# VH-VL binders against Uncharacterized protein AF_1118: the designs that were tried, part 21

Target 1, 158 residues: Uncharacterized protein AF_1118, of Archaeoglobus fulgidus (o29147)
Amino acid sequence: EDFSMDAEQLAVVLLKNTISNLEMSNKFVEILDNSGSDSVYQNLWGVIYGALAVMAVNNEVTTALLDEVSKSQELSSKVGDAINSLGENSTVVFGDVNGSKGLTLILRKESEVLQNGSYPYSDNETLSEAYARVVAEFTSRSVDFIVKLFSKIDEAWV
Key: E = the ipSAE of ESMFold2; O = the ipSAE of OpenDDE; V2 = 0.75 times the mean of E and O plus 0.25 times the DockQ between their complexes.

## First folded at step 6 (VH-VL)

Design N8 (from N7 with heavy chain D99G Y100Q S101F G102Y L103S F104D T105L S106G Y107H; framework fv_murlentamab)
Fold by ESMFold2-Fast, scan of step 6:
Structure N8 (fold): chain C 158 residues (1-158), chain A 121 residues (1-121), chain B 106 residues (1-106)
Amino acid sequence: as target 1 above (158 residues)
Amino acid sequence: QVRLVQSGAEVKKPGASVKVSCKASGYTFTSYGIHWVRQAPGQRLEWMGWINAYSGKTKYSQKFQGRVTITRDTSASTAYMELSSLRSEDTAVYYCARGQFYSDLGHFDYWGQGTLVTVSS
Amino acid sequence: DIQMTQSPSTLSASVGDRVTITCRASQSIDYIAWYQQKPGKAPKLLTYDASSLESGVPSRFSGSGSGTEFTLTISSLQPDDFATYYCQQWNSYPYTFGGGTKVEIK
């Protein structure tokens, strides 16, 4: 492995639990970018945003990555707090909680997301069809590719 | 099949603006980013910026900050790149390219055919 | 900005030759893509993760390397491979390309 253990491991845990909560509560995620010119926050935003549809149905990949997180003692407190924040709050902030830099995730109801086109699907597809297509497109590629993308994240989350 | 089709060649005077379009088909437009890359005659490829087709968020290279504006129209599955205050050194072929699954992913799996922009007095 | 330096700028080769193109980054990076560009055409993605080959790209192409030194290898050059090749880092903004290596007929 060549990725750092901090930020990318947290990204996997957050993606898994965000998707789990979306499945149970019928909510979707919209990401607002306050990263400015900071590529770390932009990369984190892109990873979370782009992977949501894949992670919802590719649980074996997510589980393997979460198993790696469970082996890291450095992340235990951060992971617990992050997990507990998902599903209760309509807004989750990564980075500067004073509001000057970071990413904001907003949990949306399904009807709001579908109406404003905030989910990665075409007008002619149902969400299930979009998920199946995205999974088919992405799973034809190496799972290591997802792991490598997470390794670009090298900033500690709040 | 995935296709990116760009608008035709443009000839502009110094100080003018140019707006190049990139129409996407064969995939869910809002699931990918669109990047803009140019190449002056005999020179290397130069990344200008990108847009997240879903959110409309943009990121620009500092060299072009203040002169470039990238936008998209989700109903038309089309991205646009507008470059203002044109100079002779802006003469180049301008490409749009799809950033793979993640919106900020910086490798480009499909490219438009290119749009030649010539800036001459 | 991360500077990408390619060598050689040009090389002459014959069909069947093993061709190696080098790309050096000004700082350590993990993410590099390789592209092929033929005259008058848009670039075509060959590899996107140092060593990950894009779907539909012939197996004679391979990428390798880590840190600051990366290579693209064509194991047995074919007539269709005479082109200019570019490396590109996507480790950090702004994304930057190498100067290109033109592979010419010997």
Scores: ipSAE 0.000, ipTM 0.493, lowest interface PAE 14.8, mean pLDDT 67

Design N9 (from N7 with heavy chain D99E Y100S S101L G102Y L103G F104W T105G S106T Y107N; framework fv_murlentamab)
Fold by ESMFold2-Fast, scan of step 6:
Structure N9 (fold): chain C 158 residues (1-158), chain A 121 residues (1-121), chain B 106 residues (1-106)
Amino acid sequence: as target 1 above (158 residues)
Amino acid sequence: QVRLVQSGAEVKKPGASVKVSCKASGYTFTSYGIHWVRQAPGQRLEWMGWINAYSGKTKYSQKFQGRVTITRDTSASTAYMELSSLRSEDTAVYYCARESLYGWGTNFDYWGQGTLVTVSS
Amino acid sequence: DIQMTQSPSTLSASVGDRVTITCRASQSIDYIAWYQQKPGKAPKLLTYDASSLESGVPSRFSGSGSGTEFTLTISSLQPDDFATYYCQQWNSYPYTFGGGTKVEIK
């Protein structure tokens, strides 16, 4: 499967492809700077950005919104499963929720919303650009939680 | 409510240094970059540099390289801009501004009220 | 450095007018932002990424353009819109601003 590979190997391959396509995104660079030396944190975001960059390079991202949302939901599910295996009942949901123009990211615990963001995007930006920007914004607003989340994932992956 | 509050007006002699503060509130300080932009009377806005509030990394405009130093104090949620070797041409209103997370290009969604620095000879 | 040239430098208009301000870059760029500045005040973000409207900004403001020519349009000028407007490019360091367009009452 697309994301069944070792997370570090996949992140390296996808980040390599992402840089050439999203080089102008200072938000992506800021995330890498803000992530410090936490390799698990960087690896997860690298997988997301790289997948979108590969799709953009193949001229697929603007015609494959449902596909990229599905893939991001699979990654979110994987993260959620890792958290649940550690005794946590929280998930991260990515994608276009409730048909609004934009991307909505929701952090949940059961039925409680721990954090959410609704992020409009311009018709002038590509879906891969909008996704990376939304992820950057969500990450910046959720740094403490995401750092803890990725630390637990790192422990689970050994 | 997001606020950036700057220190008060300064009057300096040529050759002196000035240090302007920018205190942030209403958001997670370390999640946003802080930029410094000045405007001389009747002139355009001029970008000076920025700091990553989380890492402390800085980038400066070449025009100010060697004279400007941008720092931050995460415990105080405050950014600082120090400009040395002041000249009469440095008379301007100095603004701090927060880099928006919206958009691929750098843009500034919240600004401080400005600090007038007057350099007289 | 990328030079940003605004036209006109001053524009006299009446309430209800459609106002268009132009910004030209010395080389092709992907992204610009527009700001409004009133006398004695800090600038306020209006649009970013050429055409994205900032939250809380009235819909009468719109940005458009690509490459080297960009515009800010105010579809029906209101009394609160008399101000100086600046464009800003991000494409390369140093980030540069246009010379400003002052929209004043006729």
Scores: ipSAE 0.000, ipTM 0.496, lowest interface PAE 15.7, mean pLDDT 67

Design S1 (framework fv_rolinsatamab)
Fold by ESMFold2-Fast, scan of step 6:
Structure S1 (fold): chain C 158 residues (1-158), chain A 121 residues (1-121), chain B 107 residues (1-107)
Amino acid sequence: as target 1 above (158 residues)
Amino acid sequence: EVQLVQSGAEVKKPGSSVKVSCKASGGTFSSYAMSWVRQAPGQGLEWIGGIIPIFGTANYNQKFKDRATLTVDKSTSTAYMELSSLRSEDTAVYYCARGSYSWYGKYFDYWGQGTLVTVSS
Amino acid sequence: DIQMTQSPSSVSASVGDRVTITCKASQGISSYVAWYQQKPGKSPKLLIYAASTLQSGVPSRFSDSGSGTDFTLTISSLQPEDFATYFCQQHNSYPLTFGGGTKVEIK
């Protein structure tokens, strides 16, 4: 596996016990800090898969392509079926953060009755800014921007 | 390999509740979503809801949201569906079914044998 | 909710026949349709998912075609063990919904 089984279990425990967006962000930082620099990438994927699973059940996640991630066979393999599980009304795309690619999440409900703002399938300036910071920080192994990214995602969704 | 074994048939009075169990073996219980689907005699399939065992998070068909409760006991690899305020039209075979594609699959690769619930007065 | 409409409700066929069953979604589901076989007194069995992926162990005579809203299950040469009821299911969005079923009966 390109990501460890332990990362998936940590993501699950985190999501199950989180009762607020801020608490979720703080627990993401806690897990990443405890994993050490060499496992940060693997643990991030586990946490993201866990978050996507919960959000998919609630019909709340859409992700847009930024860096031709479809050309990254390994990442496409990891996320391909998760993308399919969100259905045609949602777009989920990931990239290799260490290879100058990254992650973009556009949060929206699938439901036609949603009235909390508009979430087009294109770039959100605020989310793109947070995404760029995460990409920039991966080589430094900083976790500060992970908190900012998830805080901005939560902010845009609310 | 993978097998889902459900509890036995039940006969219930209108207004009561029923709790059906589904014990998984031969696979990783926590890695797959578990759904409940019913079938009234001679009729089609109707999705009640699903639960991701590892999260304990359930998603329900709105038709059943106020009466159905999905739970899991990971120590026994067992999923449960409780349906309250039973009516005669709830008479059906109730199936548990394993979701494909890890925790949140929406199609079902393995099914329990079914539990007949009869609601009569 | 996405409504799944199957036709016909029943079809009479002989061994060796080509059988087709149609499933129509009330809105676009891309390729997110699954097909199940159910024999009397038995649980449903997954045949196909994501419109084109054959489940392991399922004979190659079963196939699906279509995308968007219109899907067709084809049994290219009906065998004695294929007399059963078939259901489509959309797995695009919640709530998950099934077609009404098509009974394939012996002539």
Scores: ipSAE 0.006, ipTM 0.490, lowest interface PAE 14.1, mean pLDDT 65

Design S10 (from S7 with heavy chain T100P K101R W102Y F103Y G104S Q105G S106W Y108S M109F V111Y; framework fv_rolinsatamab)
Fold by ESMFold2-Fast, scan of step 6:
Structure S10 (fold): chain C 158 residues (1-158), chain A 122 residues (1-122), chain B 107 residues (1-107)
Amino acid sequence: as target 1 above (158 residues)
Amino acid sequence: EVQLVQSGAEVKKPGSSVKVSCKASGGTFSSYAMSWVRQAPGQGLEWIGGIIPLFGTTNYNQKFKDRATLTVDKSTSTAYMELSSLRSEDTAVYYCARGPRYYSGWYSFDYWGQGTLVTVSS
Amino acid sequence: DIQMTQSPSSVSASVGDRVTITCKASQGISSYVAWYQQKPGKSPKLLIYAASTLQSGVPSRFSDSGSGTDFTLTISSLQPEDFATYFCQQHNSYPLTFGGGTKVEIK
């Protein structure tokens, strides 16, 4: 109820936190922008984007959840049920092999899809501008996933 | 709306233990962290620790980790803080506070209980 | 542990005044600071968290600024209900730590 209604505000908080944690990446991107449009720097964009996506997904909340899931077969089962209820056909379910690995694989798939997406840098857009845009897009998707997951876990728990 | 109601004042002797309760109502209990913060008379705020009710995961301030125990009863939406080996310098108002939802990043405290005065004297 | 140092410890102000409270972290905390208001005999109330996000129901006269180690809470036009003690808190790393507080009093 309150959880779902607050999704936009929570997305803003996550976005601000992600940007702050990645301030050094913006400095690196400034250096790349100042080096020109050399194709080697454009090739590095994928690496930078990938690192950003992984950092946005692999936060304290995700780590705590994965740690707890690894300790409890019952929790692993409930989280697996919650993930299944989200309707992700290609997603690995908790408890199929290793519960903690299940959630990590799901989040890696989301990160992998975003990383492999076409988010091109262009001559009319600096690497810093592309980076900020991608951070906003990825954070929004990650927040939506986490909000839905916790809502379903909460429903299943009581 | 969301309300946190704490147990009443306690008077304890040095060396004893105290257990304070915090009953939550009006919101989703398991989706938020619950933290404990104390305030000695005329002093500032000091974080004791927090618990994530859904998982039972705890984080303690190292200063209190050997004496504080945080638990939760999901069926009654009640969080507990037990502090053992009490000393006179533990005299303070103890607050429970609801942290932000887990995915908002780190803790800040959006709703607070009314406080429980714990007095330690011989 | 990250030490949070607030200044001033106390300030006397009149209704309508602009009041600023400063908070300094002993090491970089990016923008992970929260601000609280506490009235005598009452529990603290969250005003602002996570890089200038105003808590629901908090008047727009409250704002904050800063990044890294230096942070400021501003009350643009002090109202009678704003006389209270204010605390900053870092949430960059554990343990969570608070500033010593700033008392905003009448005069």
Scores: ipSAE 0.000, ipTM 0.486, lowest interface PAE 16.2, mean pLDDT 68

Design S11 (from S7 with heavy chain G99E T100S K101H F103R G104Y Q105G Y107T M109F V111Y; framework fv_rolinsatamab; at its last look DockQ between E and O 0.22; V2 from the best seeds 0.00; counts 0 for: pae E 14.7 > 2, off the site)
Fold by OpenDDE, look of step 7:
Structure S11 (fold): chain C 158 residues (1-158), chain A 122 residues (1-122), chain B 107 residues (1-107)
Amino acid sequence: as target 1 above (158 residues)
Amino acid sequence: EVQLVQSGAEVKKPGSSVKVSCKASGGTFSSYAMSWVRQAPGQGLEWIGGIIPLFGTTNYNQKFKDRATLTVDKSTSTAYMELSSLRSEDTAVYYCARESHWRYGSTYFDYWGQGTLVTVSS
Amino acid sequence: DIQMTQSPSSVSASVGDRVTITCKASQGISSYVAWYQQKPGKSPKLLIYAASTLQSGVPSRFSDSGSGTDFTLTISSLQPEDFATYFCQQHNSYPLTFGGGTKVEIK
């Protein structure tokens, strides 16, 4: 994305991206639901378990690394300087609660764009309409999917 | 329950330095930033600065940036505030206060130490 | 810096009274105001944050209203334990700033 554009235009682009991502998520759930096999949920639990295991390992590695960093004044200082730099530029990067700059400005502009309701997503829908649609679909599908997924949790580990 | 216990009262001469400690218990020290706030006798509250224990990252009130130094000892869950070049106007009760954050990093304080009186007198 | 002007500096009231304390910000701070109670010789206690968000364990007789620059803390029915000094604080931006305080005294 081109961040040289005005905040409103950027907000439109970001919203389109969000809508698209949600559409993809909905499609993914739809595919799983239409797979015709209960084993998909069992297998998904297997994947989730594997991912959690990997995350646990990564967490241990990260902890070990952080311990090493903490033992080195030089490394700690470098990390601290990076964090301080971000902190010193917090207003620029993140903005303020009024959305005057940074990410909060973008969020405010997204809200304004959605409230405007005149920006097109496609030939048939505005951004607001499209966003509402995909959120509703996402919510519905997610609940159904979660119920199905959890209904098979006991079968995943037997 | 989270508790913040500060060091005892201090009497200092002008030009000297004071270091106040704040020991935290009942929570996760590294997960919350700690701020320091002072209150002159019969006056309001004044924010000095805050520190993130995990990284040692500090955020100072510009008024105190040249004189205040915030540090932490993660091993003892203790935060420190050092104020140098003391003057009579620095006479106040100094509080450590745990930071809580609302949206987008807004900061308020949910737990406070009991306060440390620092008296600066010739 | 954002200045928080609190009024009145003191108020005399009786048990059961409705007490109102106001805080005015020098610039717009949305609803990001916190309120604290402080009793003599004690540290401040958080009552409300983000305007109208009551801290856990705080009695419902405490409430906050306002947005932008004008904010109001209300004690609907003053209790004996409510005699104290109250402070507002903006948590909109750094540096964090407090009001001058309002002492609620027994009439």
Scores: ipSAE 0.000, ipTM 0.588, lowest interface PAE 11.5, mean pLDDT 84
Fold by ESMFold2-Fast, scan of step 6:
Structure S11 (fold): chain C 158 residues (1-158), chain A 122 residues (1-122), chain B 107 residues (1-107)
Amino acid sequence: as target 1 above (158 residues)
Amino acid sequence: EVQLVQSGAEVKKPGSSVKVSCKASGGTFSSYAMSWVRQAPGQGLEWIGGIIPLFGTTNYNQKFKDRATLTVDKSTSTAYMELSSLRSEDTAVYYCARESHWRYGSTYFDYWGQGTLVTVSS
Amino acid sequence: DIQMTQSPSSVSASVGDRVTITCKASQGISSYVAWYQQKPGKSPKLLIYAASTLQSGVPSRFSDSGSGTDFTLTISSLQPEDFATYFCQQHNSYPLTFGGGTKVEIK
């Protein structure tokens, strides 16, 4: 069996887990630590490693980019424009969410802010359920949006 | 720009181990996974394994899993490959290379170190 | 493991020639192939990835075509600096595997 994830699946995983990326990475590390030498575990290892490698770039590059962007009006403008160009009625802002690293989603129509929010744990929902709801609510093109966003983040990085 | 600088050539006896270093500069060391690839004289390229510095997670080619150990020192932006139980067939140039990922399992190498020749002879 | 078979093992060519190098995967790899150039005594240099994406700074005379199992690197008009060994690599799944290399030599 091919255990690979295509770009669309990977982008959705990254979006869903951005606010709690460390929780997911810890779970993936645990899975790898418990993997044996049989062929099923050997194939799974590559899947999890690949996901972790992309998550490392996403977490570190985004965090470092935001740190540098905060010091430069020029970069803040460039990154903001890049992010805004990818969405139709929504804007994505990277940063801390109540002590956790993640995404704050802002729903906009033109210059009007209709809704914003962050979803570590909402009511009795699991984190993944909250993310699924937020993704469905704020962006219908999250997969393409994130794939393009990564290219623009890399472009904007100094 | 990103540069990867490796340690110098080594001559080793069969049964010993070798540890090669790869110092990264010009980029964010922890953000990118680092692979090791070897090339025997006049031969093709062979992937040994990779490591993600941020998580300490490794991924080994099964051919090398029992003999290769990949580590990193984030404070010095340096990756290490240790290969034990050396044989004459391990004589090769060993490269570190920065992994580039956009999709799961889709790893290619955008920057390479200059290589370290390891000679194993009795 | 996915085996990458590269042909020819060597080709003799003159400046201005169109050179083609083929790479065949033992199973489908979609478009996940990368190509590297290596000059004697030097490390490999990335030319192309994901079959069609040219690495920044690489001349447009280098291109790849193909999908699935069959891939071709083309150098449209060989230049003196292009005499080197070329390797394909599948980046579809682990373990990562390379072709055996094709040496492009002066005729």
Scores: ipSAE 0.221, ipTM 0.690, lowest interface PAE 3.0, mean pLDDT 70
Fold by ESMFold2, look of step 7:
Structure S11 (fold): chain C 158 residues (1-158), chain A 122 residues (1-122), chain B 107 residues (1-107)
Amino acid sequence: as target 1 above (158 residues)
Amino acid sequence: EVQLVQSGAEVKKPGSSVKVSCKASGGTFSSYAMSWVRQAPGQGLEWIGGIIPLFGTTNYNQKFKDRATLTVDKSTSTAYMELSSLRSEDTAVYYCARESHWRYGSTYFDYWGQGTLVTVSS
Amino acid sequence: DIQMTQSPSSVSASVGDRVTITCKASQGISSYVAWYQQKPGKSPKLLIYAASTLQSGVPSRFSDSGSGTDFTLTISSLQPEDFATYFCQQHNSYPLTFGGGTKVEIK
């Protein structure tokens, strides 16, 4: 691997991987949305881990949330407590809100690549177009996915 | 269209607490952070803190962390700010305000409540 | 905390005037500044975010410029509805901080 790669080149590679991971995550949401709780209960954790594992390349918080969800009996409050705990240390791990250090530096560089958006993602889309598509879908589905996920987990573990 | 409707004005004595509500409608409540910002009479704006309703995660301005409590009720799409140990310098209009985007670097406010005047006097 | 120093504190101006308001950050904030308009008795209204992006429905006479520590809001031709107080806000780091405001008044 070329550890001399500049930050822009790294950001382009990470954006391509992030977009692909979000596409996979959105597909897992569609699978969960179309499945009854009884028919997929024993596969529920496999699908949840699969969706969140695709995101884990870019987000260490996803792994912590997955561990908390898989072990918790009070899932909503424990997930909230874990996120609050990371929030108290978030500047060390994730950096500031505008990307001077930590993981937010990478996210800021990705944002800058998207703003200058001539990089291709596929034959039919630039990185900017693909990112806008997956983020719009994520935004429109994020509440529905998380509410349905926690409802199914609560049913199974209440 | 997103609307944020806050509870009515309050008159409080020093040492007491106030809890202001902010009911959201017309948008996605759970995934957008809700912040609280205050404005003392004739003064500028001061950020108190914010909460992400989906997970209940909070981030407080250190100035307020010992006295402010932010909560949400997702079933009613309502955010709450409680400020305890009130003193006269807490007299201000308190606003709820929604962040415009969930991505890092997007902590500016596209929708604001109408404001709630809290007056603290002996 | 990042301090936002806004100047002038007030401006007396007439309809049609060009009005310039500045904000200076106590440390570099790249281009992470937003601008708000607040009329008496009303809540703030977002005008511009990320240094140059106009919020939907904001007239094109509003613009901004700057990077690093020095930022400027410009109203190219003041209209009667523009008499208000204007605030800058940095969104580079927590705690979020605002400028002290600039009151644009009828001369």
Scores: ipSAE 0.000, ipTM 0.490, lowest interface PAE 14.7, mean pLDDT 70
ESMFold2 (binder alone), look of step 7: mean pLDDT 88; pTM 0.917

Design S12 (from S7 with heavy chain T100Y K101Q W102S F103W G104L Q105K Y107G; framework fv_rolinsatamab)
Fold by ESMFold2-Fast, scan of step 6:
Structure S12 (fold): chain C 158 residues (1-158), chain A 122 residues (1-122), chain B 107 residues (1-107)
Amino acid sequence: as target 1 above (158 residues)
Amino acid sequence: EVQLVQSGAEVKKPGSSVKVSCKASGGTFSSYAMSWVRQAPGQGLEWIGGIIPLFGTTNYNQKFKDRATLTVDKSTSTAYMELSSLRSEDTAVYYCARGYQSWLKSGYMDVWGQGTLVTVSS
Amino acid sequence: DIQMTQSPSSVSASVGDRVTITCKASQGISSYVAWYQQKPGKSPKLLIYAASTLQSGVPSRFSDSGSGTDFTLTISSLQPEDFATYFCQQHNSYPLTFGGGTKVEIK
């Protein structure tokens, strides 16, 4: 593994729509291959978040990641349990990874806010400035959500 | 359709505080902005502030910033406006009103509560 | 703050009349103006937003025109149920501000 970003930094990069080419998609496969070494967190974060967040960029990478999850009864069980715990009203938006490819949705409540934007009651702020701030807030909350989700999975994994 | 139901009329003494509630039913609560607007007897509309329940983000009209506090309880789909240091000129009907949150169409209010009369007198 | 100046303060009109209410912003607000109707003892009701978008269920006799700083609400043929006070509001920037209101009185 020659890719030195930690999981949170990588999530921020994905959620800010900075992944735009095959090389970055391929590094998720490299991370998943190497994360089986010592870190439960790296394994689960790489499989779940990588599969979902790069889905719009590289279909082949996404298929390989999902296939790996399906081969592990333990991983599939833990992932299913974690996702089910979010409930029927939960869908998360990982952002538009490559512009033309669209969004990956898991937490519906956050996706509704992003789709509707916000008129963020700030003094002397234009609507465009307000929207940019809300997108930043949503991105930050999405990173927090992913971290919390993997904390639950790590708890169940152990 | 969405409805907003406000708490009942209040009579307060100068220097006290009032807390008005606004319960949303029949629709999505957290993804919409909730504004508070007042109207003194025979006068026009005055915006106090707004809150976005999902983020907890608040904005206040500077005139009220040191006295008004906007909060929400997402578990009960209820918004609150607390106004402190009441003066006789704060006598007004206070409305909660819902605004759709989008960068192009935000800041207007499509659903309004019935209003709460707050009377400030000695 | 953006000041919204509304005129006239009141107008007396007969059923079938064309009524116009004007609203002037102290600075440019693009198309970000909304109009509300308030009947005595009732909450305001949204009529129009983003200058030209009619709210669902609002009769087509209500329309607005304008952009930038000058806006006009028009009631093309006044009906008995249109007796009310009308307010403009800018929704371009904070704080949100309203016009002073125009009372439409039926003769």
Scores: ipSAE 0.000, ipTM 0.474, lowest interface PAE 17.5, mean pLDDT 66

